# Designs tried in a protein design chat: VHH binders against tRNA dimethylallyltransferase (miaA). Part 4

Target 1, 307 residues: tRNA dimethylallyltransferase (miaA), of Elusimicrobium minutum (b2kdr9)
Amino acid sequence: MTIIIAGPTAGGKTDLALNLAKLIGGEVVSVDSRQVYKYLTVGTAKPEGEYKNGVYNVDGVNYHLVDFLDLDKTYNTGSFTADASNTAYNINKKGKTAIFAGGTGMYMQSYFGGMDVLPKADQALRAQLADIADKEGKQSLHKMLSEADPESAALIPSGNLHRVMRALEIFKLTGKKASELRTNGFADISQNNFMVYIEWDKEELNKRIEIRTQGMFGGMLKETQDMLAKGYTRNSPGLRSLGYAEVIDFIEGKKTKPEALERIVILTRQYAKRQRTWFARYKNMYKADGSALNAEQILAEYAAWKK
Short names: E, the ipSAE of ESMFold2; O, the ipSAE of OpenDDE; V2, 0.75 times the mean of E and O plus 0.25 times the DockQ between their complexes.

## First folded at step 1 (VHH)

Design g4 (framework vhh_8ghr_2)
Fold by ESMFold2-Fast, scan of step 1:
Structure g4 (fold): chain B 307 residues (1-307), chain A 123 residues (1-123)
Amino acid sequence: as target 1 above (307 residues)
Amino acid sequence: EVQLVESGGGLVQPGGSLRLSCAASGFTFSEYYSIGWVRRAPGKGEELVARISSSGDSTSYADSVKGRFTISADISKNTAYLQMNSLRVEDTAVYYCARGDWYEESDYAFDIWGQGTLVTVSS
């Protein structure tokens, strides 16, 4: 049993997820590429919690896939889907509902869309394909792609040997067309899952972002100073999280506080717009009014969705 | 038409330098968070060697090139660069420029790819 809560940054996803979890005795799985990092709480909007029996706990609710990754490490869709699968299995094994909450749309699509991990490059196969291109020409390889995967061939120019070879490689290694994997990757996951999207008026969301950013600056400054003291830099993967480069610029005297805040607000609004565009692809979401969120109402909608 | 075009590849001796350019057309860097350089070499899979945010102020590097390669961007020209110093035979590869999401560290998150430029490091 699974509930998905999606929405833009600053939209109230965390509070809604926590309130739902309390109502049903569920647990939350964070769908967020930044909250995975240790030490960065304020700027990633990670809910403040404490460890209980080895699990990050927020006000009595177990909150998974946060606060475990060192700042020098990267995290991607493959890592997320593996971790999320294991986490959901353990939650369901306890007879509890997993509530997936976050704004990283590709992580949601990868996990719930059932996308297979694309195969790594096969150098022997690529050498075989390169030999064909050398003997018969790039157009010959493109014709092979046209026969195996006509949709990919229509999108990939015949002169782009790398893209043609990659699409053929995917087909030869998996038996699946790259075009089908792309189409499956864009499957409407809201068709088969109860998915809530928190909607905001754009101007109201922009005001929330501005207020939130002002309130976060002091905490981000402290976190950033601590991380720089430990030897991390603006190029550390964790510190590439939205807003931290601007805080570093302030620390280094390259930006005033108002300049840093203005830049963070602009970047956050751009991020929210990208999230709105991403989630607009899902046609069967329950749209929740961000200004009037009610966990009991969402639970009632879930019950109605089931039957 | 959304497109990335690489240039600057060629033959260089070990210890030499090359600068690769990636020119974007059909979109502006202000609309996208990252440009990455991915290379493919014989005996290795694809490797993401460097990324830069579209604003040009945040970068990341693979451990294999850290300290030797520098990525940069000219936002006014919609062009990203990869400065490659202290080149080794092992750096021989086809180098691709790709547009991606800054927050996703996977080559599968790249949606627009260039045609690639060959870099050969040989005596």
Scores: ipSAE 0.011, ipTM 0.320, lowest interface PAE 9.1, mean pLDDT 83

Design g5 (framework vhh_8ghr_2)
Fold by ESMFold2-Fast, scan of step 1:
Structure g5 (fold): chain B 307 residues (1-307), chain A 122 residues (1-122)
Amino acid sequence: as target 1 above (307 residues)
Amino acid sequence: EVQLVESGGGLVQPGGSLRLSCAASGFTFSSYYDIGWVRRAPGKGEELVARIYSGGGSTSYADSVKGRFTISADISKNTAYLQMNSLRVEDTAVYYCAKEYSDDWGYEFDYWGQGTLVTVSS
């Protein structure tokens, strides 16, 4: 039994997921590329919780895939899919429902769509491929791609060395064609999963983003100052989370507080717009009104969907 | 489709300057995505030397280029730049413009340009 809750940033996903989990005795799996980081709670909108029996717990609900990654580490679709698979297996083994909640659309697609994760850049392999290009010309790599993945070779010009190398890297590391992974990755995951999308009027969501950002700034400032004091920098992957670079600019005197807030709001609205565009590709989602969220209604819809 | 095209590379003597350009198409530069400059020298791995939010947000630099390189962006031209000053022989590399694609590829640089060669030699 799995329920997916998707929606834009500031949309109310956390409260809906927690209320659903309480109704069914389920556990939440966060689908968020930034909530994985330790110490960054306010700016990532990580729910406030405490550890119980070694698991992050929010108001009596186990909340997975949050608060475990050091700020100097990267996290991607590959890491998410592996961790989510193990987490869902363990939740199901306990006879409980896993509620996947978040706004990172690619993570949803990768895990539920059966898309194999894209490998991280392999610098040694790329150096080998670069040496071939240097000695034999860029056409040699494109010829290799034509033999391994003819569809990718038709789309990627031979002069675009890094795109050619990325497609070859994917093939060499996974044995799968980049063209096939692209096609499989865009399966409509809402067709085979109960998937809720929290829908908001654009202007109302924009107001929520502005209010939330204003309320978050003080907490983000404290978190950022604490992390910089520990030796982390603007180059730390965790501090690349949306809004923290703008807070650093404020600390360093490069932006005023109003300038930092304005930039965070703009970036957050752009992110919400991209989330709306991403999730619009799924045609079988249950659309929940963000202004009138009701966990019991969602549960009733899920029960009807299961029939 | 997303496309990045680099220009501005060439031959320069040590201590000289070059400005690289990265023209973007298939996306709006004012979007959230990171734009970075990555270099690769013969016999060496890839190095991310600079990155910026599109639209002139926060910037970061590798220690090897701090104080010498400046990344910037022009939203109106949908173009990012890398200003390289006080160039050293060790800066000789092919320089690539790369776009982070957070919604389709996680937080990886998925879209890369074809590169522009910078040679620093006397």
Scores: ipSAE 0.006, ipTM 0.267, lowest interface PAE 10.0, mean pLDDT 83

Design g6 (framework vhh_8ghr_2)
Fold by ESMFold2-Fast, scan of step 1:
Structure g6 (fold): chain B 307 residues (1-307), chain A 122 residues (1-122)
Amino acid sequence: as target 1 above (307 residues)
Amino acid sequence: EVQLVESGGGLVQPGGSLRLSCAASGFTFSSYSYIGWVRRAPGKGEELVARISPSGGYTSYADSVKGRFTISADISKNTAYLQMNSLRVEDTAVYYCARYGKWLSPYYFDYWGQGTLVTVSS
């Protein structure tokens, strides 16, 4: 009673998920590391909705795991897996289908594959940890690791700065101790789940990204100004979402509007390419043409799959 | 214990050359892992510079270093190298040797070295 809709940013996942949910009386669970944040609606491409009976609702469809997190808070695979498990259980208990829709492949793999995925290096976090080591010494980082993950600290010498930093990075990014992570054996989640992947021609997707980015800029600017006025900064986890640093650079006079837009487009295209590479690992997906999305056809494929 | 130890860093003039070495211990090079060089300049993020599959001979480079840097490996010595030619001030960074697991992510790091500083200054 679960359907997965995956695909690149700007690919039409939200519209497909909403149309499918309407056909089957289902509910959507967002698989997106950025849409969790409050206030950042335009730049995160969060679907526009309103609260009905305490639940975020998009055009008549309950839309879960969006719009709940303060900008100073981090969200990670552990948090997602716990929240998604509770949400899916409650949807299925009502006799409804949970439709998981998003592009954060690491979250999908962690939840459906039952395995922990090692995070990508976080450049800002690495710089912060390196600064602490420079100011307070290598032993300071090892002490932090001893408090966060005693088992890893026992195995990693204090003089091995980069192993200590990596273990701390894993803990800070995932909320899980490096010593507790399960990283052996990759499960193909498309083998045991009905999984749709929205495919686009590269140039068509690139054009969609450019048009979308131009349309988003004004809303992102308003959101960013409001957040900075409230005391949030470029270092607030929520404002590290793709595009907001470029908007802050524009506000501070470090970039012109065309320079900010160009950089956002480049970063978004790079993100889409990484998503395509990630999802290529799943061998049993139903491939949907992004230029001709049809929820009724996908429902027919789902019905055939579950027989 | 798995370890990666870098050496060969130092001060060099623009246009000069350096060769970095990465000695691996606690594991043998295999087709299921990659050895990569990642750099971090002061005030900047991490950049994957080059990677090699030591047993498979596959190599790849960042656009910023293509044609100037060459990655290689000596399987018998369990050591990887980064030959850096035509060095620029912009190449100034701490260079890290890292092992990549068999996962699809290009940023999946199992183990890191301690880093070696390369300063390009006139």
Scores: ipSAE 0.000, ipTM 0.097, lowest interface PAE 20.9, mean pLDDT 83

Design g7 (framework vhh_8ghr_2)
Fold by ESMFold2-Fast, scan of step 1:
Structure g7 (fold): chain B 307 residues (1-307), chain A 121 residues (1-121)
Amino acid sequence: as target 1 above (307 residues)
Amino acid sequence: EVQLVESGGGLVQPGGSLRLSCAASGFTISSYSYIGWVRRAPGKGEELVARIYPSGGSTSYADSVKGRFTISADISKNTAYLQMNSLRVEDTAVYYCARSYRGWTYLFDYWGQGTLVTVSS
């Protein structure tokens, strides 16, 4: 009673998920660390929707785990796993299929694989932690670690900033204490789930990213100006979403519009490459051609798979 | 070259009907893209009035036109239509046909030139 749709940013995952949901009377669960935030619609590629009976609805399809989190709040794999579990339970209780669609591979692996995965270094988070250490002293980070993960704090000297920052990074990104992680092995979630991966030619995807970024800039600018006027900053968790720092740099006169756009395109292409590398680990995915997506064909493959 | 060419606009009395056409060239409308009708009236800004997903057949409408307007598509003719019934003075606007690129509902990357619809006596 579950279908997974994965693929790179700008790849058409939302489109395919909505069409499939309409064919089967299903509902979509977003697997995206950015679309959870309120107010940031354009830059997070959140699908256009409206609330119906308290649920975000896109063209008649209930679309879950989007548009609910204030910009000052953090979201991690633990939060995602709890919310996704409750959401999938309620969808299945109604006799409907839950369609999980997104590109945040770590969330997908943690929920379906039942294993803890170590996050890659988050340079923005590390920069924030380094800034705290510079302003308040290195003991301040060790105190944060002592509160979040006392066992790791007992093992890591307060002067070892790299190890302290890594343990805090793990906790902040996964909601799990470094001292408690189960990282032995890697479950191939495509072995036990119907999992679709949307494939694109590199040059076609790069063109889509460029066109999308140019079309999104005006909307991101308006959203960013509104959020800054409300007192949010570049350090607000929601505004750490890809592209918004570059928009803030433009607002502050640190980048021209072409410089901001160029940087957003580069970062988005790097993100798409990391997504392709992540999903290449799964060996039993149905590969869908991004240039010729067909929800009826996907439904036929799903029906054959579940027999 | 991607083009959208509109036709069917004009002057009509309140309560009347018009059918707008949007002929697409340089792409197929069934390429998992949305075709929408956006209107602009002086002082009112832009309003997305109707959208169709030609490959899936799904449609959506603004509350202001729901029950009065019907959007459709003929894939064999690569053309989208907007049937406008029970027209009101407040429907007076320039109507644009627009496509979203390959499934992006929030990004209209190509627009027609617009066609004027005037509802008055």
Scores: ipSAE 0.000, ipTM 0.215, lowest interface PAE 16.2, mean pLDDT 85

Design g8 (framework vhh_8ghr_2)
Fold by ESMFold2-Fast, scan of step 1:
Structure g8 (fold): chain B 307 residues (1-307), chain A 121 residues (1-121)
Amino acid sequence: as target 1 above (307 residues)
Amino acid sequence: EVQLVESGGGLVQPGGSLRLSCAASGFTFSSYYSIGWVRRAPGKGEELVARISGSGGSTSYADSVKGRFTISADISKNTAYLQMNSLRVEDTAVYYCARLPYDESWYFDYWGQGTLVTVSS
């Protein structure tokens, strides 16, 4: 048995998932590309927990796929799908319901839909690849592609920088070779799964994001200082999580606190808009009012959906 | 100026009951904020005992107190309550009322001064 809880950042997904898990004796699987990282709790909105019998536990609820990855490691849709499959199998084997909760739509689609989703352009990654090409030559990028995806390298001339960069970008962001991707058709995962979407009025959500960002700053600052002291940098994959670059800019004197906060709010609102656009593609979701979330009501809807 | 003021602490025997109150000023209970009760005993870490959304809709409890403690809020009085029943010696701690500026994490931006609860025979 599986329940999916989706919604925008700052929408209340974690609280709803925890309350639902407590009602049914279920366990939560986080669907979040940032909560996987150790040490980054405040800025990733990871729930505070403790390890109990080797499992991250939040107020009596086992909470999976959080707090296990070193900041120098990457995590992608392939890694998520493998980990989520194993985790859900073990939860269901115990006779419990797996509650998937998060806002990383690509991860949900890859796991539940079985479709390979092409990532959109990553400007930071493209800048890194462009820098490599400028310093080491276009042949350097083609060599990287030859090692990662020999089939794509055979088809793409070394002089076609844009095509080489795109194929490398796909590989780095998804863990899958461009030559192997299966993008035929789009599966509406809400068709075959009980899927809840937490809806907010745009202006109310924007206010929640602003207040949350103000409240997070002190904790993010402490976390960032601790990570930099341990030798991590702005280029560490974990510290590329939304908001941490702005906190580093503040630490380095490149931004004032108000400037850092303003930028984090803008980026977070843009992220929420992208999430709203992503989840609009699912046509059979149960829409829950973010201002009046009720776990018992969600459970009643789930029971009705199963019949 | 945001303030959270706790009251209702004291000495009680095992099996007894206490009701803690948290009066908030400088902000209103709403969907933008949650209220939590956090306890701290000497030499031990912090434990989130109970949480309620500022709108009063959602509640959660630590396993250690589930079935014994009840959190509630009177939105019109801007006051949160923690009803503690069947108290145990292990419940002895300073109890803090704290505000969360968002629903998705533990981060508390304002704390009360704390109220001492001692469970002893």
Scores: ipSAE 0.000, ipTM 0.250, lowest interface PAE 14.4, mean pLDDT 84

Design g9 (framework vhh_8ghr_2; at its last look DockQ between E and O 0.02; V2 from the best seeds 0.00; counts 0 for: pae O 8.8 > 2, unsure alone 63.4 < 65, grease 24.5 > 24.2, placed apart)
Fold by ESMFold2-Fast, scan of step 1:
Structure g9 (fold): chain B 307 residues (1-307), chain A 122 residues (1-122)
Amino acid sequence: as target 1 above (307 residues)
Amino acid sequence: EVQLVESGGGLVQPGGSLRLSCAASGFTFSDYYSIGWVRRAPGKGEELVARIYPSGDSTSYADSVKGRFTISADISKNTAYLQMNSLRVEDTAVYYCARFYEDDLSYGFDYWGQGTLVTVSS
């Protein structure tokens, strides 16, 4: 059996997953592109754990797909799908429930539901869109996307010219919104899985992000200094995790501490907004109030869902 | 400019084999991109057949081809391959090589080859 817990960064997914695992004797599988990395605990919000019999263990619960990848290695949906499949098989072989918990929506979708195939790139159309950006400004393309496909515009930052052009390209080539094609081509994984989404008021989540970022800066600084001393650089895939470039800029004198903290907060809030937009595509999730999480209530909902 | 160039298509009898090649230029193979093979049969939609992250062993396959097709990559030659065995009439399609991009909260194909026709008939 399988339970899925999703939600934004700083949302309380880890504590909910651990409490649920304790109630049912389950194990957690992390759905997170950053927690896979060794050495980076504070900045990736990896749960504090210890190895017991070769398995990462958090407060009595086996916690899988964390703390195993060298900083020079990349991790992707293919790697995640293979590792998650093997991990779930081994958990099930022990007669236990696998609880998938995380905020990396692409990994969650790829493992549980697959993905649709989009049309090929059109170089002539891209040249036309690039010309519009040059003459009218970068924001003009994002405004055009906002008018044609507001859901894609919410998902894609205005500064990401390539992604904005791709979404417009899909619309112009197919007459369909990229958001509609992705939604229609996606298996709605909430239809066939018990899936919990932790919801927060936007302003309350933003305050949580700011407080968390302030509290984690010192630990991130120490981790970053240790990694640079080991020969890793800002180009190491692991150090491309959100916030570490800003910490490196502080170390190198390119940013003050307040400037680094402000930038990390902005980037983290943007990431949380993208997560909210991503998970809005799943229509049968059980929505849990982040300010009043109750594992016993969620377990009762799961039991009812199974009947 | 990014280009993907396919070769190796053709006519083959049922039960036969073909090896498709995809030569990439304008970017270096890395785990930041996967390379996929997408097919389109006459009157049917597109199907992602196989996908590989070139610097690793991370591969995926459509259920229709699992066990019959093998995707591989040669990083030194910047080329991906699709070995197709035990071919069936239903495998008849135009096969496209495509670069697949992803991040935590988005994905898609950004560059495609021109396609190569595979016809399986007696």
Scores: ipSAE 0.512, ipTM 0.701, lowest interface PAE 1.0, mean pLDDT 86
Fold by ESMFold2, look of step 2:
Structure g9 (fold): chain B 307 residues (1-307), chain A 122 residues (1-122)
Amino acid sequence: as target 1 above (307 residues)
Amino acid sequence: EVQLVESGGGLVQPGGSLRLSCAASGFTFSDYYSIGWVRRAPGKGEELVARIYPSGDSTSYADSVKGRFTISADISKNTAYLQMNSLRVEDTAVYYCARFYEDDLSYGFDYWGQGTLVTVSS
């Protein structure tokens, strides 16, 4: 009694999850590393709701694993896996379907499928790659990665030297792309779980991201100002969520509003691209057209999948 | 420069105990960096034995060691520990301390120590 909804940010996952839950009397479990934080509603696109009987409720639906963690706390796959196990158990014990909805691929993989150990690091090779980065810049290594393993390059920002070097190291040590090893070495969670992926035309999703970001800036600014006034800082784990650092830069005069907005849009589009690449590894998903989502059709597919 | 230094390995009889230590330098424990213990038994691949997120106070264990091994961390010393109780012959391996990095859409062990040998035999 589980349905998994995956998709890119701004892709309609929340609305679909709520509609499905209403149709079958189910409950939603958020799979989002940032919506766990209290106070940060607008900038994390957390569905607005209120607590009823100790559970966050969105439009009549119990919505779990949102809005409970203080901004000073960290959250990781271990925390998610434990919380999700308890939550799913309690939902299913009531005879209801748990609808997992989100875009944090690592959380989904960890809970439903597990993880592999990758090859041991080669210190000599790491030193060689670090020397290239020192002499020719981090973007030179990312270009090398783009040529060797374009899927990993799409997942890893050029500024993240450690991850760029690791993906290159895996390729040089094994002759295989890091993306291929994870895909081949991971349990494909869509094999044993009904999983929906919300597909979007890239251009249309990019427009949706821009519109949403422009519309949320005022609320993000208010949230950020309130949290700074409470004593939180840019180093508080919750305020390291996408977009909040850029809003802090605006508050501090380091960026104008257009500059902050442009940066948030760019980072969000990059995040959405990383999500597309991650979820492409799962080969048995039901792919739903994001521009024409139909919860009733998806439930019919779920019924067929169970048989 | 990131460095991981293991210690505490040795020879022990079945049923015995050992405690491994991993001193980390060049980074501090954070939301995105934590410590895992990976072992390589003779003739076998690598197995993730235990992992800890010190900031989140989260741990995980392989089924093969659950209830017998305990991972812990002392953030002030930037050191992780693996307490190994009720040791079995099949626990014989080189134990590596490795730095774990994770975000929403990726993970990996990006730095490894030199390893410390644990031998369980009568």
Scores: ipSAE 0.310, ipTM 0.629, lowest interface PAE 2.9, mean pLDDT 86
Fold by OpenDDE, look of step 2:
Structure g9 (fold): chain B 307 residues (1-307), chain A 122 residues (1-122)
Amino acid sequence: as target 1 above (307 residues)
Amino acid sequence: EVQLVESGGGLVQPGGSLRLSCAASGFTFSDYYSIGWVRRAPGKGEELVARIYPSGDSTSYADSVKGRFTISADISKNTAYLQMNSLRVEDTAVYYCARFYEDDLSYGFDYWGQGTLVTVSS
């Protein structure tokens, strides 16, 4: 059994997920690209908790894929998908319900919809292809593409070698056509999964963001100072999370507190807008009113959906 | 090797228009990366002017350029564009094309071009 809770930042996803988990004996899987980092709690809006027996626990609920990654490490969609698979497997093995909660659309899509990951550049292969182009001409390389992926060949001029080479590279490394990967229709994961979207009025959400940011600043400042003292820098992947750069600027005297706060609010609002746009692509979500969230109501809807 | 190459900069009068291009190589435009234009004016810090997620056509703009500048991307050409209209003297800067991380909550970019100079002067 799986339930998905999606929504914008500052939308109340975490609380809803926890309440649901408590009602049904479930566990939460975080779908958030920033909450994975250790020590960054306030700025990422990670729920307060602690590790117990190797599992992060929030108010008696196991909360997975949070607070485990060093700030100098990177985490991506592929990493999440792999970890989420293992986590979900373990939760299900226990006979418990996995509740996926978060606002990172790409992560959600990758796990539930199977987003194709493009292969990394292969320098050796590119060198081989370049050699063919040099010896046999650009048209020869384009012909190879036309045989492997006619649609890409039709779109890419023979003179655009880097695109021709990339398309061939994808095909040679994965066996898949670059054109198919581009056209692979957005899989609507809400068709086969019970997916809840927390909906807010735009202006109300914007106000919430402002208030939250004001409340978070002190905590973010402390977190940032602590991390800097430990030897992390503004270039550490974890500290590249939204808001921390502005806090660092404040610490360094480059921005005043009001300037930093204003910028964080703007960036957060922009992110919320992007989230809304992303999740609007899913057509079968249950829309929950953010101002009146009720876990019992969600369960009732789930029961109806399951029939 | 990942490479970004800007072009289209030059001298223009106030109220004029320019179109910048950013040709990307070594990677393919996808949902895993966003492309942005960052400018650096003389004596000023860096400013993110515009960003686009090529696959989803999602765009964002700095308030200073909103309504005047338009960012776009051609996936088939692996090229991003910045159409700049109603140019002002304060738009004078070196404009850089940059690739941002797949995480939309990140401020970071890992690659940028050499930059192209845009001068707005009467």
Scores: ipSAE 0.012, ipTM 0.328, lowest interface PAE 8.8, mean pLDDT 87
ESMFold2 (binder alone), look of step 2: mean pLDDT 78; pTM 0.793

